# Designs tried in a protein design chat: VH-VL binders against o94451r108to261. Part 3

Target 1, 154 residues: o94451r108to261
Amino acid sequence: YSRPFAPVVHSRIRFRKSPFYDILEQFNAPFVVPACVGTRNTISFSFHVTPPALSKLLNDPKQYRVYLFSTPSETIGFGNCLMEFPTPQMELRINNQVAHANYRRLKGKPGTTNPADITDLVSKYAGPPGNNVVIYYMNSTKSYSVVVCFVKVY

## First folded at step 9 (VH-VL)

Design i2
Fold by ESMFold2, fold request of step 12:
Structure i2 (fold): chain C 154 residues (1-154), chain A 117 residues (1-117), chain B 107 residues (1-107)
Amino acid sequence: as target 1 above (154 residues)
Amino acid sequence: EVQLVESGGGLVQPGGSLRLSCAASGFTFSDYYIHWVRQAPGKGLEWVAYITPYSGYTRYADSVKGRFTISADTSKNTAYLQMNSLRAEDTAVYYCARWRYRAFDIWGQGTLVTVSS
Amino acid sequence: DIQMTQSPSSLSASVGDRVTITCRASQSISSYVAWYQQKPGKAPKLLIYKASSLQSGVPSRFSGSRSGTDFTLTISSLQPEDFATYYCQQYDNLPYTFGQGTKVEIK
């Protein structure tokens, strides 16, 4: 068998298409949320909203949103990634405010978990230290990759 | 009065360097992206780069990536464009402009950079 | 990258004329197009944003419109102070791109 000359770096995640939104831009490189069994863990990263996205968020907030996506890290390279959070026992904070989402998926229905809509928690200014994401979680048996995306909703 | 004032332009040899400054006044510097846009003599406008002044996120046009570096000093309300490895095609008037959600609503008067000889 | 193809390159007109300038995007974009006026030796001045919204302090004789990938700046009755070069700009995505400009000259 053969291996590539260099490690494959996935700078993007290709999620399964949805009739309810289009992903227009990914704001961050996939950030790894490591597995943690029998322990608590906290991860943190930042992103910024690009100038075109900010214009749309401020002018057309019904149509343009910011969603946080998650998928098992092992699936990133294959495309058609399904939305899945690390654990139903997690807390997501954006700029130190709790985001509310349904972290559970329906039994037997892969891809039924919605991304978290974090639009109202995102800073609409260029100057602050960027937007901070903090995830507190417990007992995740897999590693997950997380991205924040700019979306158009229908 | 809302103002942007560029400085640091001049004549430079190919391969040389210059540092441009963009001093802001009359508005909250931290609320805006700061962009550089250039205009070659007798030509149209070309977007160059932007920065978020506090967090330091940047983007560059492909034509300048790796040669130009944008930075900001929020204590001085000033953005900078460090231009290295200059080429004849970098000859232009360089404008700084502010951005939040309505296009480029405020521009500086520009500073001329000439790369020749 | 999104290219903005602007036409005409120049035109001659008299005070009172209706002037139209067209800018075509190379691909489908939303209404995030701006129009600027530039006089010799001066920085561009924003006239229109979001295809049709008039910037504060700009006379109402200026208007913008969109049809598909075509964006139009109209000056309904040209005034002496309107002789300048006009640029369109898309800000739907980076890199921002500008049309090549249209010089409006006095007959």
Scores: ipSAE 0.247, ipTM 0.746, lowest interface PAE 5.1, mean pLDDT 87
Fold by OpenDDE, look of step 9:
Order: structure tokens, then C-alpha cells, then sequence
Structure i2 (fold): chain C 154 residues (1-154), chain A 117 residues (1-117), chain B 107 residues (1-107)
């Protein structure tokens, strides 16, 4: 896994408020998933779970989760980003394990896609193996930005 | 025995630089977060920075951002704090401490950094 | 940032006394608060974590509790070795922040 060489300042993506969870922390700077038509593409990045988040995940697992969010890159800056994944046929892996999530929105209803709950796949250690995200996808006409966030669920 | 040992403290002029070391022994270094916490003479405790030695991720207090750099060498079980552009208000005993799931359960003895003209 | 307002700044007590130190968080936080004891010229020593969990090896006369944003360290019966400065710390959010400290002196 790649290591950062310097402290990373993350730009925050603001998602539409959900009644089901509050985003408490963003673990990585938005990672761009470029458009890809006709060919398969693979992107990967790593993220870090902070000590406070780790404490909460370990001690209060029913209240805190780690979600992977996605939004069209063109919507960033509007302050009300909607959840949308590059393609419903994408494969998401966290630490080489397949994440099971529904990447489809409701037909005719934008913004109805839920973030991917990757809590169970996230390493809850300060040491190895760390946390790595891999996305396999094809036929995405837009560029997307992906972030991993620490959330409190209700 | 589990322990942390700081070194590298001393007298430095304002604007100067100093590099502190924190040598760990008795535990798996890469399994912990390593923090620096400082204490000005006769004052309270102030968190400075942390690093995950394994992955190299770091965070800093606003008071030291851009001036201090925390790093680690897992092959030496040692964390470092490179302090540049030192100011008088940086004068303190600097502690390194480990963190894993709870609070700071192990601290070094501290090393004194004095910034004075 | 979360401020931990600790009180009192100092207190005088006798051996056998019940001592109570309080920290109030500036905002609503969880129970991720620790208490440390520090003696002159020494590093802090962890006493309590997660507001009320006693660190291994720490005497049972030390206890921690939470009520809303108020966190309390209690020494049920002060011993000679307990004269020191005590600090609360929140690790609920970054940056970590400490209380100002409470010096427990002999009366």
C-alpha cells in the first residue's frame, strides 16, 4: 500500500443531509473516479481511520459506521451533493474483500442511492494492513468523486 | 519492559530547528499510534501531533502545523518530531506517548526544549 | 475545538479525605475522557479511561463518572502518594484537549 509523504488536507464534500446518519468526519480527500466507456477501469486509494473514530467504532459499534460516498464530480461545490455511483455494476473492494451494496438508485428518483456501508471491512487497527479501496467499473459517462466518511447512525 | 524514551531536547534560538526522537521498546511499535504531547513550564498539557508508524498518516495541532513534522522509522522503532521555525511559546517538555483504543497508557520521561534568545 | 474546563485549579486536603475533581466539556461529547496523575518532574500517568474505566494497576480508590458534559474524578480516601496534579483529557474528537489541571496539596 502507498503511504502519504506529507500531511493531507482534505477538501470536504457536502452531501445532502440524511435523517438516518450524520457525517462526522471525512477520512480522505475526494478521489476521482474518471469516466470510462467501453473499457474496464480500476482505481485505488487508501484512507486513514483517526484515533477518535477508531475508539468509537470499537466501543460503540451500534452507533458508528464507516460509509463510502460517491457523487458526480461536477456537483462538487454546490454544497448539496447527491449520492450516485459510477455504475450499478461496479465492484467495490475494501482491503481485498468485496463490499456488498446496492449502487442503483430508484428508477426516476435521483439521490435515492445509499452510501456503501463498509464498516465491517475496515481495519480497526493502527497497524497492518491499513485500509485500501479498489473500485472496478466500466461504462461510466461521468467523473465521480469518492470519499470515505465516519458517520453516526440513527 | 514497555517504555518510550525521548531525546534531542535542548536550548535553541527563536527561528531555529530541533529534532526530537522517541525510542520505543517492549511492544509492537507499528500497532500503535504515537503521539507527541508537550507541557510548558508550570503549565498544562497540549497535544501536538500523532503518527501511525505503519501507514505514515499524521495529524497536527494548529499551533504547530507547517512548522513541525512527525515521522517514524519502524525499523528502528523510533518516532521523530522535526521542529522548525521554533518560537518562545514552543518551550516545553515534550513527551511521546502511545495510544491504542484507549488513552495514553505509556509515556516517555520527556525531553526539555527551550527556545530563547 | 473542545475545551475541557477543569475545577478546581487547586485544593488542599488531608489523608483520608474524599476528593472530587470535575471537568466540563464545552460541547456534547461521548464518554471518551481520560484522567491522568502527574507528579513533579514525571510524565503523566493514566488513571481512568472512557470516563469510568479504571486503568490496570490503579488503586480502586480512584473512580470516574460522567453526567452529561461533566466528568468527575473521585478519590474516595486520599493517600499520601496521591498528592499530585491531575488532568482530564478528551479524546472524543481531534484535536485532543486537556483540562487546566488540578493540584491536590496536603492541608
Amino acid sequence: as target 1 above (154 residues)
Amino acid sequence: EVQLVESGGGLVQPGGSLRLSCAASGFTFSDYYIHWVRQAPGKGLEWVAYITPYSGYTRYADSVKGRFTISADTSKNTAYLQMNSLRAEDTAVYYCARWRYRAFDIWGQGTLVTVSS
Amino acid sequence: DIQMTQSPSSLSASVGDRVTITCRASQSISSYVAWYQQKPGKAPKLLIYKASSLQSGVPSRFSGSRSGTDFTLTISSLQPEDFATYYCQQYDNLPYTFGQGTKVEIK
Scores: ipSAE 0.877, ipTM 0.948, lowest interface PAE 0.5, mean pLDDT 94
Fold by OpenDDE, fold request of step 12:
Structure i2 (fold): chain C 154 residues (1-154), chain A 117 residues (1-117), chain B 107 residues (1-107)
Amino acid sequence: as target 1 above (154 residues)
Amino acid sequence: EVQLVESGGGLVQPGGSLRLSCAASGFTFSDYYIHWVRQAPGKGLEWVAYITPYSGYTRYADSVKGRFTISADTSKNTAYLQMNSLRAEDTAVYYCARWRYRAFDIWGQGTLVTVSS
Amino acid sequence: DIQMTQSPSSLSASVGDRVTITCRASQSISSYVAWYQQKPGKAPKLLIYKASSLQSGVPSRFSGSRSGTDFTLTISSLQPEDFATYYCQQYDNLPYTFGQGTKVEIK
């Protein structure tokens, strides 16, 4: 059978520059995680690793990683977006495996949240099983945009 | 034997459409990226597009974006290149090639597409 | 886009000669470069990947090397079947790009 065509990735989110990594490629169009208060919500989306990224991940694993980024949707148009995840209750799964990270920022200190390193959970194949992201969350008062990015770490 | 076989090439007028096929055999089709690479007569090689047959993700060269569509049918182990709004500069031998993590190690024999009035 | 400037565009050589073809990348691209051989009316054939790794089944007289942004294909001793056109290719970033090609002709 033929799978639906995946759209070309557009709408790159410009995150604040980090001294620890450079974002080389955004794998998916921003996926909106809507606000959810009082109830539990689940979102899911898929992404693929491009051939250049795949070769680098396989051949130079110490230099390249796959990070999951999140930022308030309202800030996308501003550029220099800061990392912020749906909080206070969130679980991130990549290919049904829990991604362990601190999704909370320091109190009173915006921009102290790090992207989630999901490199080890990402399938590094063109074929099955693919790459799927699932976010379980609740009591998030803001909408967030989530992207998976290929990064070079320093 | 690992093999890719292109078909569907021919003569078409500018603005016309053509659909190429790339039939794969001898390997697990869904484990590879399938690419199209073209070569104008007497010229070099130009990457056109790729697809992940399993997931259906695609990328295109700027020169063909909006005009060409790459697709795949895993049940037939076949990739396709739908070419619309063809231009004279699209005239080329079109190759399909597989890629996993190193390079294009298997190529088809190519199929000639001629765009001419 | 990354440009691969290949040189020379053509060369004449004799059987037994050492042949060197070079591609210069427009930017740093690590070692993600491949070399292909193409004969008239045929599809390209992979020779080298990752700048210096010999593809299985390719004769050992073919070798690849990298120096900065310069990538070199060397045929240590040209054989009759080696007269063909050679292309470099980068796969460091999309879009993939190829060198202009080098036609190796018999002298």
Scores: ipSAE 0.898, ipTM 0.956, lowest interface PAE 0.5, mean pLDDT 94
Fold by OpenDDE, fold request of step 12:
Structure i2 (fold): chain C 154 residues (1-154), chain A 117 residues (1-117), chain B 107 residues (1-107)
Amino acid sequence: as target 1 above (154 residues)
Amino acid sequence: EVQLVESGGGLVQPGGSLRLSCAASGFTFSDYYIHWVRQAPGKGLEWVAYITPYSGYTRYADSVKGRFTISADTSKNTAYLQMNSLRAEDTAVYYCARWRYRAFDIWGQGTLVTVSS
Amino acid sequence: DIQMTQSPSSLSASVGDRVTITCRASQSISSYVAWYQQKPGKAPKLLIYKASSLQSGVPSRFSGSRSGTDFTLTISSLQPEDFATYYCQQYDNLPYTFGQGTKVEIK
């Protein structure tokens, strides 16, 4: 017997709309990345690609991507959430592979951070090894919520 | 030979429970999504649920949420459908089918579940 | 949910006839549609996937096409073994949904 890693029904984070992509599906319930000052922290969670998403990723790879989103947890209730990562010095790993993304926002310009494109690191496959996310970070003064989303890019 | 074989169907009263099994052979069980699809007598097809046997992720149709539970045992290459609080409208032939990323290319022969007083 | 409105519900045809069955999706779903054949007392059999891709082992007289939200299964020359019920299915989004079915009967 295999136990699901995520609930069937979970809360959806409402991110501000982008002209570059549409969020089609959120794969996991928001995972909380707690504040951490003075020490290093590591969080880990898993997600799966749904059958429809997998079909699209494999058949139309130019149109669909998998992004990792992050936003301050305190903003979730307000909607129109802006992208912001816990710290620009964080390390993101998908299936033990380092994801390369710019976790910094432009100085003085909130909402200029882009989600992390993790498409190439995601297992597009129902079997092993699955999909695991690990975030290494330190000196994050706020709590953040992280989700992996299936997007259509323009 | 690649095949799926359902079992466990039968007659049950409303409110009762039943557990179906889907035994897979001839292919790598964990590499596929395993789905249940049902067909009421003389009616069309209705998707019920799926599971990723390896990682255990599941999704359900709204019509069965909270009542049905799909599970899998990779050591036995078998998927299950635990059906609780059965209703008359759950009467159907229940098929299991495999899915990779294209379509349901392999189906079992189906097992009949009849919910009746 | 995405509805697949299939038509006709039934049709009568003769061996050698050209048969067309159509499903209309309630919204745009690209080409993520499959077609199945089902004979009495048997499980569905995959014929077409991705709207127009022929499943391995399926006779070439079967074909699929798409026009907007309309998806069509065509049997170019009906054979005796083709008398059955056919179903379309969308897999663009969960839940997966099927058409109501089309019974192809002998005239």
Scores: ipSAE 0.905, ipTM 0.962, lowest interface PAE 0.5, mean pLDDT 95
Fold by ESMFold2, fold request of step 12:
Structure i2 (fold): chain C 154 residues (1-154), chain A 117 residues (1-117), chain B 107 residues (1-107)
Amino acid sequence: as target 1 above (154 residues)
Amino acid sequence: EVQLVESGGGLVQPGGSLRLSCAASGFTFSDYYIHWVRQAPGKGLEWVAYITPYSGYTRYADSVKGRFTISADTSKNTAYLQMNSLRAEDTAVYYCARWRYRAFDIWGQGTLVTVSS
Amino acid sequence: DIQMTQSPSSLSASVGDRVTITCRASQSISSYVAWYQQKPGKAPKLLIYKASSLQSGVPSRFSGSRSGTDFTLTISSLQPEDFATYYCQQYDNLPYTFGQGTKVEIK
């Protein structure tokens, strides 16, 4: 008797729809960035770009991008998630290069933070060892879940 | 010369196993996705699986998921397709092909797998 | 899954004729469609990628186009060496899927 398919509760994250992009594919299972009150922490994980996504990134780079999303882990499964980074004092590196994004919330208002556009840092080949994501952060009062997505931009 | 060469095809009984090889030469093997595509005799083409040779990421067609395993050995510039629990409908010529962004631009010559009692 | 419905299944034409082969996608897709030529006992050969881009080394009599969900391969002046089976392939999403093939016979 084989086990019935059961959806993994945190296998994907549903973000609030945006008129400015469509999320076409999530490249990784959500990776947890633990809370670290009063201390510093580092997390890392890897993802790969699928063959159809690579074709689009190389041929139509104005329309197709790779975005890194983050949301409080506690909100997953309770409707559409909003974009929020763990702390404005974080550093994001993709393949050992610093990504430049605005991690700060507008006046503490949820959902005002844009996902990080990391397209230009993503490896556009099947080798090397995939794409490495490193987040250095401190003083995060909540756990966050991070996902890298393939998007079409309007 | 850029080349892919398949080997390991043959006759096998239903429920049996077979391992195909795809040897690459003339290009940087680890820079490309390596795919398997099959063609039943007198029929069209069906995508089977791909691998990223160095990092080992894989995807499979539903028709083979759980039965076939794609792998690679970058030191030998070779991808493999391990086929288990073979069925008559798996009878086909199996091609390996490389991919980066121009569709399947290089294919091997194919190796025939026949699943018959 | 995206299905590619290819037509005709076969055709016969004279040297010099203009030949068209069509594929229809079962849903809206981007221009990520390729065309392959396959001769008996041989692997497929890439002719066209991204709907209309000609692969290096392919004769200029081959061309591709798109209208909505319809994709077309055209051979502007059929030559005797063009006897083969032709396949379209979508690569907009996994699983990749192919048309059923069109066998072109020279009269």
Scores: ipSAE 0.346, ipTM 0.774, lowest interface PAE 4.0, mean pLDDT 88

Design i2
Fold by ESMFold2, fold request of step 12:
Structure i2 (fold): chain C 154 residues (1-154), chain A 117 residues (1-117), chain B 107 residues (1-107)
Amino acid sequence: as target 1 above (154 residues)
Amino acid sequence: EVQLVESGGGLVQPGGSLRLSCAASGFTFSDYYIHWVRQAPGKGLEWVAYITPYSGYTRYADSVKGRFTISADTSKNTAYLQMNSLRAEDTAVYYCARWRYRAFDIWGQGTLVTVSS
Amino acid sequence: DIQMTQSPSSLSASVGDRVTITCRASQSISSYVAWYQQKPGKAPKLLIYKASSLQSGVPSRFSGSRSGTDFTLTISSLQPEDFATYYCQQYDNLPYTFGQGTKVEIK
């Protein structure tokens, strides 16, 4: 048999405003990082840098950055999403190079987690080729949605 | 030495199709975004689409989305614009242009597409 | 979409004159604006990128500047070969948009 199916999908994530940066563009559709308890998991996806973003990254790297954002998948339909990584037990690689970021969240202090600045790993591969993201993780009790965004920093 | 050469333009009736080619020479084709920009007779310039020839990512202007498809064959150093469901307002000279980070630094000389009954 | 409103649509000037062409963006954008020269029957040629940077091989009489949402192309001493139509283009965001052009006629 066939069922009518019209899923609600979110093509972008609307994060809470920050005084320190503006999100100018989201490079990928939200990518799901499933919950994973008691085992390790690996997720990968790709994004490309658009022509205007590449121009800015190469000409004005102090002002223009590439950030990786994450938020619980259950919240993405509501707007004002808070930045949270899936678990402190994770490794982020961009183009097979380890990105160094603080993955911890502070209980009782929501909104204190920073997105990962991955610009220097993208800048080595600036140009038409795509960029690869790999996340190794364990002990994430929730599903998270991940996007890579082009930002202007103040 | 660095060149882009468009071809495939011509006269077509509304609802018809054409495929344009943009042949690149004198530079590494896969290092650049390849764009199409069009200019209606006696009018200004309108961006149409781009492709990343290596990774195959594309984006289109709203005026052509769903009707035009850009593609590339890196073995031939050639980008293509497949134009379907053509309309009179698609009549223009179609330029291909390369992009890396300094705006459109190299353009082809253009190929004319005329859509009329 | 960001609209680029270019003025004047046409101007007439003598060899040696200083010529200024202006584009206004419909909203705040960064300095990612280019200027092109197009001669009859030819493709556009890049003159200026990033509002004020001169493209290689372009004569130094061409310059660009920005003030707020206004971008200008200046030809400090007009030459006979500068008879052409000039276009601004924003590349701050897709879709890229162009001004409607300024035809420069030599008296």
Scores: ipSAE 0.116, ipTM 0.702, lowest interface PAE 5.9, mean pLDDT 87

## First folded at step 12 (VH-VL)

Design m5
Fold by OpenDDE, look of step 12:
Structure m5 (fold): chain C 154 residues (1-154), chain A 117 residues (1-117), chain B 107 residues (1-107)
Amino acid sequence: as target 1 above (154 residues)
Amino acid sequence: EVQLVESGGGLVQPGGSLRLSCAASGFTFSDYYIHWVRQAPGKGLEWVAYITPYSGYTRYADSVKGRFTISADTSKNTAYLQMNSLRAEDTAVYYCARWSYNAFDIWGQGTLVTVSS
Amino acid sequence: DIQMTQSPSSLSASVGDRVTITCRASQSISSYVAWYQQKPGKAPKLLIYKASSLQSGVPSRFSGSRSGTDFTLTISSLQPEDFATYYCQQYDNLPYTFGQGTKVEIK
């Protein structure tokens, strides 16, 4: 018996436009990564790759990617959210595999952080293991919202 | 042989309920998206819903959202479509179809649902 | 939603004829279009996927092409078994949508 999932109402996060990619679809409702000081925290959530997105990933792998986005929760709703991860020392796992990305922004330059490309770690079919995200972090003074998006790259 | 077999269709009154079944064989059920597509008599095709049997994610057409529920039992290699609050416009042959990432490559024979007073 | 405007709704042709059916997408959808054949009382049968890829087991007289938002199914030489209704389908975005269908009848 398959695990039933409740309908997910997505609250779209509007990220500042990038000349390098277009966000085509958001796979999950924003997942809150709460502030955490001192002790390590772990958050986990799952996301679903839609059939159309999967078709594109399989047929045109060089044109389509799956990115993990993060932004301070307080910036949501302003329509120009900037990429920022909870901490540059965080660890991101997709389906139990470590994602390699640079979570650090340039000094004094907000919005210079790139989303994490997790395409290669995302399942490319409907079967197991699905798609699970785990973030290990500590010393994050703000709350962040994380979403996985389907993008077209240029 | 790879196949899908629908069942459960029939005559039902408006406001009534009906549950369709789609039995899969010949392939790994949990590796695919399973969809329902319907066709009103003498009309074209309309996508209804899909499910990922393994993870249980579902999506629905706006025309059936809130009334229909797609589900799957991987132990039985069967997908289901629970149809509630049926309307006359829901009258159709209901097909289950396997999505093979590029198209619906396997279809069942369909089962007729007639909603009439 | 993406609309697939299919034309013509019906056509009459003879065995050996070249038949062309067109679907126009309401927006840009790359090549994520499939074509199906349906005979009376039967389920649709996949013919073409990714606009121009022939499904395994489908005769080579069937072909698909794309020009912008126009997608075309061509039967190079109509055979007796080809008299049926044909549907295009986009799978670029949900909801999946189909063309209205084209009934190919014997002249």
Scores: ipSAE 0.896, ipTM 0.960, lowest interface PAE 0.5, mean pLDDT 95
Fold by ESMFold2, look of step 13:
Structure m5 (fold): chain C 154 residues (1-154), chain A 117 residues (1-117), chain B 107 residues (1-107)
Amino acid sequence: as target 1 above (154 residues)
Amino acid sequence: EVQLVESGGGLVQPGGSLRLSCAASGFTFSDYYIHWVRQAPGKGLEWVAYITPYSGYTRYADSVKGRFTISADTSKNTAYLQMNSLRAEDTAVYYCARWSYNAFDIWGQGTLVTVSS
Amino acid sequence: DIQMTQSPSSLSASVGDRVTITCRASQSISSYVAWYQQKPGKAPKLLIYKASSLQSGVPSRFSGSRSGTDFTLTISSLQPEDFATYYCQQYDNLPYTFGQGTKVEIK
């Protein structure tokens, strides 16, 4: 017999391990970027950097970074998620400044997309208004889930 | 000149509620994380919670999660700790403290909360 | 959670003595440790941050160091006003945690 369960809601995303960084914490619950075909869409959300992360960013900025990750929403319950942006036709802004990242997908090469390093755009102090993420995008055929993470780089 | 002042402590029965206040002066309140740290009589220090005063982001120790709520009113330069469902083990002096990104550099003098029948 | 195991729990020393207090972290942390002094009926006072940096206004007889997971507070020549309880605190990760304290009594 099957066991009746409540639907599982994941508050975290488990990405496939990388030799180039360790994910130390996730700053926000996964935020859904809905599919959008043939139209433009905009999403926004906020996050804050925790006090221990701020200490490390202030004192050791070469070793500690803030990365934005994305993965297809349908995969987040299965673990070992691969980094993939919703569409190459997107713009990411952090605190109203354009983030420079490579959104391009490589056909047949899943897991080769790098997360966006947004460290230099993040407020390193607790002052208002915190950190705001805006994504302008078009032509995303799937829903994606987005998280901002604190990482140690190697 | 730079100071934090706690108030609102007192005697309360188990299951009761109290609200503590932390009034800040002499610095830009919204530039710092404001924390609560408590000390049971004759015991050591235990971190309780923090808030970003303007944006309202919070984090709690597991021992108080679901029972305590931290908030802030930036127009009054004041943080609050709402304590519900109080237990005997919550008896402590409650300090508010300013996090200077490498330490708690400013502490209030504390307010005593006693939870006893 | 990161546990900070502080030793000794108490000690007695004479004015002029060198006093050493140790905290051990339960896991590898870098220099994200602070030290506080607390006198009876008063709030803690910051002495040392980032393991070895002296807070402004703190006498130079106080120093801090790190060796692996061991963090040490040293008072090079104990003064009568140094009677207090001392706490270490890690800020490598939340929840922030403190050692249980070391009471320093003047003989």
Scores: ipSAE 0.301, ipTM 0.750, lowest interface PAE 4.6, mean pLDDT 88

